# VH-VL binders against CheF taxis protein family member MJ1615, part 43

Target 1, 255 residues: CheF taxis protein family member MJ1615, of Methanocaldococcus jannaschii (q59010)
Amino acid sequence: MIDKSSEIARFSGKGILITPKTLEKPLLKWEKLEIILYKDKIVFEFVDKTIEVGVEDIEDVGAELPKKVIDIAKSTLEDITYHSSIIIKSKEFGNVMVGFAPETSIYGKAPIDNFLRKLFYILLNKKEVKILYNAGENSENTKWENGFLTFIKKRIKDGLVTKIEYRLVVEILDNEDSKIYDIFSNIKDVEIEEKDVDGEIEPVLKILQVKDGKDIISYLYTKDKKVRLFILRYMVILLDYKYIGILRYLQETVE
Below, E stands for the ipSAE of ESMFold2; O stands for the ipSAE of OpenDDE; V2 stands for 0.75 times the mean of E and O plus 0.25 times the DockQ between their complexes.

## First folded at step 15 (VH-VL; framework fv_acimtamig)

Design t7 (from q4 with light chain T29V; at its last look DockQ between E and O 0.63; V2 from the best seeds 0.69)
Fold by ESMFold2, look of step 15:
Structure t7 (fold): chain C 255 residues (1-255), chain A 123 residues (1-123), chain B 106 residues (1-106)
Amino acid sequence: as target 1 above (255 residues)
Amino acid sequence: QVQLVQSGAEVKKPGESLKVSCKASGYTFTGYYMHWVRQAPGQGLEWMGIINPSGGKTYYAQKFQGRVTMTRDTSTSTVYMELSSLRSEDTAVYYCARGLREDTYGLYYFDYWGQGTLVTVSS
Amino acid sequence: SYVLTQPSSVSVAPGQTATISCGGHNIGVKSVHWYQQRPGQSPVLVIYEDSERPSGIPERFSGSNSGNTATLTISGTQAMDEADYYCQVWESYTYVFGGGTKLTVL
């Protein structure tokens, strides 16, 4: 049984539950919402309703809200200048979108982003990957390394203030040595392409970095397509990597 | 050098309004939040609200909603706090305090404080 | 609303270690900040983000935060550390202070 004191993160604000059926109702509105994240589950507490799903049933994070939902906020004078969404798969209703916004926009995106960092930690930490690090354009002769996604603590000094960041990286672990590949920094471009991964043609992330004036091309494979989606969302939402290749891919896979 | 210099002490009667100023210097005024925190005699600290000097957006503690107004003047790098319908329990030292503004990380603390303004509400 | 609980006072001999607790439900998942207020003075930030010291704060000040308790620790306590200490968090868009702890150095 999961201990209630094991809550990892909480978002307080306003939210809206979106299904095809609720979207048709004239009384649909934004209401008080608490989102509580645990290691294995996520809980959405609306005023009169609680929805709980396992984290494996999270399908997407940060998909655009329907225009009608934006219009409802305007008509009820709800400030949703900054907002996001989580799509969950329920056994009863299929895919359900939860739109959410902070109680006030004065803090900008920070309340959303602070919660989403914890969510992406749960969704991405320790997920298995394969990587061709710094392999260049013609990487046929480079051997895939087995690794996993992890987060490292960074202390970033900004003037007299220290900021603590947890940044996604790839870790390779063998008997003698572990290596950290920081492939999610200094990104110039990201593409999705097909590549031979241990004998099978698979979609992979091609990541172009620029470090010390040099181009570094790496390829990242994830077996789970949802992990690939979450990596892309993490890059767009939290790292602000809004390259046309990422945005086009997300639009095409959602459409 | 960051400085927050507040207006001087005031004596008010119940039902009146107070207005305290806080002049900022030594940093980019519109790049940081400004808060107001008060401290009644012998009591602890009580947060009243926040203003973003860039654009003037505010958010107030529920206890003061409807009585407090925070404004700013970017030409003088000054924030104002006005509290209306004063009562004797509003007797306090009123502080302005600077908060860091971060787009992606919430740094929810006060790094610099004004010297405080004593406001006494007495009949 | 969210409540932070501090002891009213803590006494310590000079040179000894003082600990000041700040209790709150699930405070360990929040960022805790600490302020020192000497008599007649404005508060001064001494610890932020649970355990970080601002520039100019002596190394004898440290902090921790786990479970339902955050702690400010002052090692090698000196007479000039005698002051009121407040913990603070951000919760539901508001800034919440503890009631304050008077540290006496005897």
Scores: ipSAE 0.668, ipTM 0.850, lowest interface PAE 1.7, mean pLDDT 88
Fold by OpenDDE, look of step 15:
Structure t7 (fold): chain C 255 residues (1-255), chain A 123 residues (1-123), chain B 106 residues (1-106)
Amino acid sequence: as target 1 above (255 residues)
Amino acid sequence: QVQLVQSGAEVKKPGESLKVSCKASGYTFTGYYMHWVRQAPGQGLEWMGIINPSGGKTYYAQKFQGRVTMTRDTSTSTVYMELSSLRSEDTAVYYCARGLREDTYGLYYFDYWGQGTLVTVSS
Amino acid sequence: SYVLTQPSSVSVAPGQTATISCGGHNIGVKSVHWYQQRPGQSPVLVIYEDSERPSGIPERFSGSNSGNTATLTISGTQAMDEADYYCQVWESYTYVFGGGTKLTVL
């Protein structure tokens, strides 16, 4: 169990606080930034200010930076080749976007992704979901199952070392046995579709996978809109499914 | 088998430059980061810098900024480290050390080391 | 600058358990790696990511990391284990080594 008071992850680099007011400024400079993640809160330490919000006040992850910010960075030769953002609801500042980038681009996006992996763990782990697995083949007999999002370890050998990758899955508890649905691998497409969930019409994620040369369609439901968003962001950012279905739509709408 | 073979020992005078080479074999050269670490006699390990798989980007420890240059030759699978304005304190064994693959987020440790190159700086 | 602190030396009798500590501020949230360096040889990775063993490293080597201290443990220490051991972390885009610990097998 992770102690609520214990630091879980840290991102070190540079950042920019983006508000409607700051966007009116002709020049925006990236400054030193530390992002510290806890189980219950996230802290943004800038040079001259600190912003602390609860995890529940995280509104979005990985949203595109405003074009103006990008243009200014280019004009000032600020290296933000790799960057991301977190949108938070702050009592002091309202809804604000924190853009952040590594100190150096030598590592590519890895520093960002490594931090975001931990962030998505906090945001998504143990979230309750309903799943209709492999509905395409047995649609008449398939029922919604109650489960939760979890991360499993995948070991990948690389020479002397074994790399551990955590993968998002849906776990179903049935009769003391754990059943895992790997619905976030080999994704061909993702869409939103309205389906009947326990007697109500709800928007659900439709996930098309290709397994063993066959198409598999599964549906994932959660009543939490933010969780849905974070799942999509997870797919875009960490699974690199940025150009498929609803993920493509998400990218277009945020840009 | 992964091998990192470094150039031979060198003797230099203060103010001169050293250039050590590290030839890699036994793996996909362009897939991994390379580091340089030095060790003064009887002292600990000191990280100098990193070069990315393509060789297009480097990042150096602050202590060596402006004095160190790392380069990479893909055609020969060789990484070079040049240190200028040598001082007596630069006397050390210099190691190349392989980082991990760029695409695996393995940025943080060294899995293979060269045999080391002793560079002695003396007047 | 981030600093890793190791004891200068540790002594152990053959067959006994050797423990080498590596102290650092909030090191428990970092990934700690360990290297073995025998006299006149290059460093060898013996533990990575706190507790993972590279292929070829004996099972008697283990690692842990929590709070402000990472620990390398060598069970059933053998004469061949006599070496300098270094802990290492990544911090602020730099790679930081501990001062090293000389392990003597009595």
Scores: ipSAE 0.759, ipTM 0.885, lowest interface PAE 0.8, mean pLDDT 92
ESMFold2 (binder alone), look of step 15: mean pLDDT 93; pTM 0.952

Design t8 (from q4 with heavy chain R101K T104S; at its last read DockQ between E and O 0.73; V2 from the best seeds 0.75)
Fold by OpenDDE, last read:
Structure t8 (fold): chain C 255 residues (1-255), chain A 123 residues (1-123), chain B 106 residues (1-106)
Amino acid sequence: as target 1 above (255 residues)
Amino acid sequence: QVQLVQSGAEVKKPGESLKVSCKASGYTFTGYYMHWVRQAPGQGLEWMGIINPSGGKTYYAQKFQGRVTMTRDTSTSTVYMELSSLRSEDTAVYYCARGLKEDSYGLYYFDYWGQGTLVTVSS
Amino acid sequence: SYVLTQPSSVSVAPGQTATISCGGHNIGTKSVHWYQQRPGQSPVLVIYEDSERPSGIPERFSGSNSGNTATLTISGTQAMDEADYYCQVWESYTYVFGGGTKLTVL
């Protein structure tokens, strides 16, 4: 029995398929789109075509849509006040960008964020990283620690209900006490810096936080450039750090 | 304490329009979505539509498209639902229900309900 | 259209456990919410996000959701629990209710 991958999340709305070829055509339109996320693949169901790619073939999330695509929406009176994109490497279509927007803007960006939260979980959960935590104060004595990215559940009481939030953190490996570093909160600045990682000079994320009135600098290394990109995209899209450090120039900085 | 107080029962004839009000208190009115849900006698709950906090946008169930209008008045903290071209099948208890302020976490439920307004449509 | 299926009625003796099911295609990927409606009263939220209890709801109420079925469980059922129960999800930018289940406490 071929273990059929279980659906994890679904986005329903409208979308547009952007390729070099389609971008040159005047017939490019926003159309009905279903995005289905599985553990191992993502499926884009358009009206007359379906694109299926592995999760490993996702190249970017949340990249800015081309002006032409925005203009098309305006010309056809499509409400895309809230929108996002996923760039994929498709065997059939090559490198393509899928722009997508909710059916209605009444719910704001929530439908997008809810879907992307699940997507980033798939993209980032359990990814191996190295971390220098609080290197600003203890730079001489800090050693790279092996860990992995994970999401932790936070509960915030709000009247009748408790709000549930999932937060990205770094969990240290081989620690019986499950040491966790929360390096994606109260961020003041984000940069990329060259650091010595186990004898090799590598680009790493430099994250400046403010905790209890103190500045904390941490460095985060990952071997996979895409994982680094997705971390940055996560910060921008779901943590709203759009104008912090290099995040304001994410496309130019990460490429 | 959050309270949603609706207008009183009404009797209407086929072809007429109904307009039910829902006055909110005990919270920041402009911070929450509002919904209308109806229930025919002996039947289940049926979602009619949603209005955003500012009142500038609405979204209705397909079944009610063209017949329903939702509005809100910030000055009086009141939401209104108007249903036109009434039919006998529109006989129901109509509820206003508060949506949540923050939907970014996938919170799509109703935490507070009005007492309901019975509208009877009969010839 | 997305459909939620509930049994029309469930009966339970006082002190026993009542279980109400809500069936839907891949409902486990959705957040399910439950409402209690006593005769002549407005609905009351009793479970949200599959298994969370609002303030004031007794601990005997619990919820689960997996696969194609969400479940509301009432342990130590009391006479006051006799009511109609509705499951609800968000789908395609609309709110969908189950048909409701009448819980009778014998």
Scores: ipSAE 0.785, ipTM 0.896, lowest interface PAE 0.8, mean pLDDT 92
Fold by ESMFold2, look of step 17:
Structure t8 (fold): chain C 255 residues (1-255), chain A 123 residues (1-123), chain B 106 residues (1-106)
Amino acid sequence: as target 1 above (255 residues)
Amino acid sequence: QVQLVQSGAEVKKPGESLKVSCKASGYTFTGYYMHWVRQAPGQGLEWMGIINPSGGKTYYAQKFQGRVTMTRDTSTSTVYMELSSLRSEDTAVYYCARGLKEDSYGLYYFDYWGQGTLVTVSS
Amino acid sequence: SYVLTQPSSVSVAPGQTATISCGGHNIGTKSVHWYQQRPGQSPVLVIYEDSERPSGIPERFSGSNSGNTATLTISGTQAMDEADYYCQVWESYTYVFGGGTKLTVL
């Protein structure tokens, strides 16, 4: 039943479905899992069942797995060093967590991260935002700029090797040319603050960058709090900003 | 200058084992993966497996699981590949090939290759 | 089990453009790498990450990848380009090669 002709990405490995009912079972078990990403949906193919949800029903990425689940993996799998999770909204149980790990750790985090780059593209690309760029600590009288999240291609030379990366940025709507704000590089601190956003007090991301030895403070508003969560997860998981500001509380479990 | 120098050609009988060496120089041996790839006469390339020389962890292609063993000696910067229970179909040139390590970004290609070792399995 | 399909041979006249295809299900979502193997020699990487050239590879080598087909393109083909060409991807923890394409320059 699954249409593979429009598949964007696939993760193959081991996985576990975590619901209140599965946590009650005496034989909770990791099993073969395929995760297939499409533009508008994500499919989890376990051995005996397939779960399909729209991408709008993805609630979180990279949330910490329960200790019981990790302990089972340590006793039954040789390699749980690299793992992640996706939380989806189901009609039966509310939020359901899918834990997953690569078939082998020999390739490091790359199998997970390569899949998650595609997933975060789907979750974040073209999402509307408002930004106060380089506004400083006392920004109450400046006006928000309207923009959207997008990904730009970067070629990074590392000796004789060129790496191709796609980096999250904010693009500002402009009649003639687009303006690009790269607020997701050189980050020193990230916090959530309340600010007046065009007449309403809203939670926003406060991002402190250091560029050319100077501190730059920007504020990013997203209407959807889930998009804000995905931005934070993206920074921790794929940009490796794990030990600064509020990101300290969003760490993946590692064994 | 990166170099991968393999042991010389061998002639084997069916049922025996082969063991090919690959000595690396010109780079930090434990900083890169090593792979083995074979090529039967007149045929294409076939990946056999990978070893991480740091710690010696391996992963083998399913076709060779149970017959192939890859090891390394960090003191001599050498990787070994052993293939057991040989048959005439195992006649091939065996290559070692270097792969890049990236912790989070997959760079899944071979940037340097050994000169190849011809192994002939004949009765 | 992932399969890459290449034509067994391609012939071009000197100075013309050669194109070598590599077919695979959703290959456009994967990173494709290309190797040249001259007769009696080891393979040499000529394109990586779909379109990047290693140092020392002539600019006339280029690559593209979209949909179900990746393509190696050689502009201004020379006699020294006569070789076997292999595409390669990583899929499900394994390295998969195409069957190879013999490029003949005549």
Scores: ipSAE 0.763, ipTM 0.891, lowest interface PAE 1.1, mean pLDDT 89
ESMFold2, look of step 15: ipSAE 0.750; ipTM 0.883
ESMFold2 (binder alone), look of step 15: mean pLDDT 93; pTM 0.949
OpenDDE, look of step 15: ipSAE 0.732; ipTM 0.878
ESMFold2 (binder alone), look of step 17: mean pLDDT 93; pTM 0.949
OpenDDE, look of step 17: ipSAE 0.732; ipTM 0.871
ESMFold2, fold request of step 20: ipSAE 0.642, 0.660, 0.681; ipTM 0.847, 0.851, 0.861
ESMFold2 (binder alone), fold request of step 20: mean pLDDT 93, 93, 93; pTM 0.949, 0.951, 0.948
OpenDDE, fold request of step 20: ipSAE 0.707, 0.686, 0.776; ipTM 0.863, 0.857, 0.892
ESMFold2, last read: ipSAE 0.675, 0.637, 0.736; ipTM 0.856, 0.845, 0.882
ESMFold2 (binder alone), last read: mean pLDDT 94, 93, 94; pTM 0.957, 0.948, 0.956
OpenDDE, last read: ipSAE 0.736, 0.774; ipTM 0.874, 0.893

## First folded at step 17 (VH-VL; framework fv_acimtamig)

Design u1 (from t8 with heavy chain D103E; at its last look DockQ between E and O 0.56; V2 from the best seeds 0.67)
Fold by OpenDDE, look of step 17:
Structure u1 (fold): chain C 255 residues (1-255), chain A 123 residues (1-123), chain B 106 residues (1-106)
Amino acid sequence: as target 1 above (255 residues)
Amino acid sequence: QVQLVQSGAEVKKPGESLKVSCKASGYTFTGYYMHWVRQAPGQGLEWMGIINPSGGKTYYAQKFQGRVTMTRDTSTSTVYMELSSLRSEDTAVYYCARGLKEESYGLYYFDYWGQGTLVTVSS
Amino acid sequence: SYVLTQPSSVSVAPGQTATISCGGHNIGTKSVHWYQQRPGQSPVLVIYEDSERPSGIPERFSGSNSGNTATLTISGTQAMDEADYYCQVWESYTYVFGGGTKLTVL
């Protein structure tokens, strides 16, 4: 008996499989969809088909749906006020976009965000990065630090209950001590800039924060372009920075 | 400090409608979802439906669709539940229960409950 | 429809540990919440998100959830703990309750 991975998260609602071929069809319909997330794979269960891909085959998260799909939904009075998408590389179907929306809009975007929070955890947790933290003007002497992305727990008391939120940060390990850089809070601007990283000119994320009334600039580098994309998507979707700097242009392919 | 105070007990006949009110206090009324849950005598809890903070959206359990209507009045911090075409099986204690805070994630439980309203349906 | 299964009744002597189970298909992948209902009273949240305690709930109340079974545990059970206990989950945009368990303190 093959050991199956434990389920991490599930999204229940409706969805649509979007391919060049399906877009040519006159009747695109949203149908019942279950998305099941595991540590190593993601499964899309439609009514009459199931798509399973590895986590490594996830190409994008939160890309905008094609206008045609939106128009069809409007014409059929399908409520997709709140929706998102996952782009995957499938062996069977090739590169496809799965659009998904909650069964009802009663909870707003919460069902989507809850699922995507888990997805981003799987996609970003423990990914290796380099960081220049608080690199002011004349940071010529600042050295890149090696770290990794991690999610930390934040407890927020609300009446009788305590809510736990997970926040993305950069963790630096130096000997027995760990240092945490919170570079995803109080963001004022995000840009991509070319910088020297270990002797090579590379595109890096420039993050401007406001801390204690002062501007702080940090640079974040990752070798994996997909990780960079997912970081940007995370900022837009879960941190609501969609109108800041380069984040406003995420509709375009980030390579 | 959070309080949910419901209207008093009612006696109804089959075919009639009931309307129960739930007045909320001690918190920002417009910030939370509200639910209705009923309990027949000697039976368990049964979820009826949910109304969003603005009152503009509702979602009902399939069993009650077409027969239940939930509304809310922001000016009086009151939520209402109306159930029509009453049957003897609708005899129950009806509870309002506070649900999620708006834009809160993953909290699909009820933290505060009203005192309950007994509705008896008898010929 | 999703169903939660609880024992109809559990008995425990004062000072002993009471255990109430809640069974459901893959319930371990869901968040389970527990409510206490004393006779003639409204339900009270005693455990949320499997194992978290609301303010004011005694530490003797604890919860766990794995596999197909969630468990409410009451250590050092007291007479005041005699009540009906309900487990609850969210499934398919509905709220599902267990059938309830009557806890008797002997």
Scores: ipSAE 0.669, ipTM 0.853, lowest interface PAE 1.0, mean pLDDT 92
Fold by ESMFold2, look of step 17:
Structure u1 (fold): chain C 255 residues (1-255), chain A 123 residues (1-123), chain B 106 residues (1-106)
Amino acid sequence: as target 1 above (255 residues)
Amino acid sequence: QVQLVQSGAEVKKPGESLKVSCKASGYTFTGYYMHWVRQAPGQGLEWMGIINPSGGKTYYAQKFQGRVTMTRDTSTSTVYMELSSLRSEDTAVYYCARGLKEESYGLYYFDYWGQGTLVTVSS
Amino acid sequence: SYVLTQPSSVSVAPGQTATISCGGHNIGTKSVHWYQQRPGQSPVLVIYEDSERPSGIPERFSGSNSGNTATLTISGTQAMDEADYYCQVWESYTYVFGGGTKLTVL
């Protein structure tokens, strides 16, 4: 009995393996790469090397590529107009960055973003959170609600064409009230703030939305620091919130 | 109203080249991809390649790499597909088909098709 | 290279429901699109993104996609539905069609 149908997503294109601390390869190059995503693991297949890690060992998505790596693509005439990265923790190599780009730029960002939507689903779906929704600046007497991250299907009209999109939301664990908070739309500002969460001071996301001309301030707590990072990356990469609050410091370098 | 009007049927000999045109109207020509798809007699559909009319960048199916060239003329809103070194198995109806162009979403289907151009390759 | 498998033909009585399958490895992770081609005519898009219907396509056309099989369903089948049907995906920068299914209404 084998489960060959467990593959969730695949990215085909070009990749480059960037090794930990101080290793500067004399012949570092972009080469053919396949990235295969499963529900519990991710596999990077280079020409002569395969790297497999559990999804719990993914440390970052979309971090800046070093300038030297971009310069290598320019000097070898590799088109990496659109590119991204994944940082993994490997027992054999330590922290490793995998840069990747599509085989052709004719389709724009779509090949990367389609793959990353599946990846962020794996990284964020059903993760536990606590939220103070629409609490305002003076929120000390407001009770944290327990919930989890989930994705809802949205039909987005773009002219006569309907786009199908899965959008991140917070669902509340409540006995008699099933509630969904769409905290990731119409965002005007995002900051990290320290707040009392169940008796301990913790970093939380402060999210300012503007809906119907009104400011809505909410606070989102995640126990896992990586989940917080992935939420921020999701907002920058897939929701295109690049120039507000702390998100300005999480953008990919284009050069 | 979107229309894709192709050039007429052709008869060719092995070793020659074919060139089919597809004139677009009723929409912003450079705002959409154009594809070429062929159908041999009694057979299914086979994708040949894509052109972005804005700038003229192309990507070809590997089977046709080296034999196919796709171009466009923005002043006449026309795309062209040229296939060289013809063989009898290149006998087919050739279609142009329009694709949606989205920056971050893969909308990978054909919403409008030309009427088709029959090209017959025979001795 | 990626392969889509369709039955060569499907027959249905008028007014009954026709189902046309499209098999592919992990096709449930891909967006599947369907085209109708009547004899001597160009293909026409009838379903996109697995289950969405373009403007002007009757509600009796529907689609689903999970696991290794996508399905086009035509309820209340009419004589005018007699045609060849092709499924299609995008895979590795290329467009892949199934072999086609001839729907006969008798």
Scores: ipSAE 0.740, ipTM 0.882, lowest interface PAE 1.3, mean pLDDT 89
ESMFold2 (binder alone), look of step 17: mean pLDDT 94; pTM 0.959

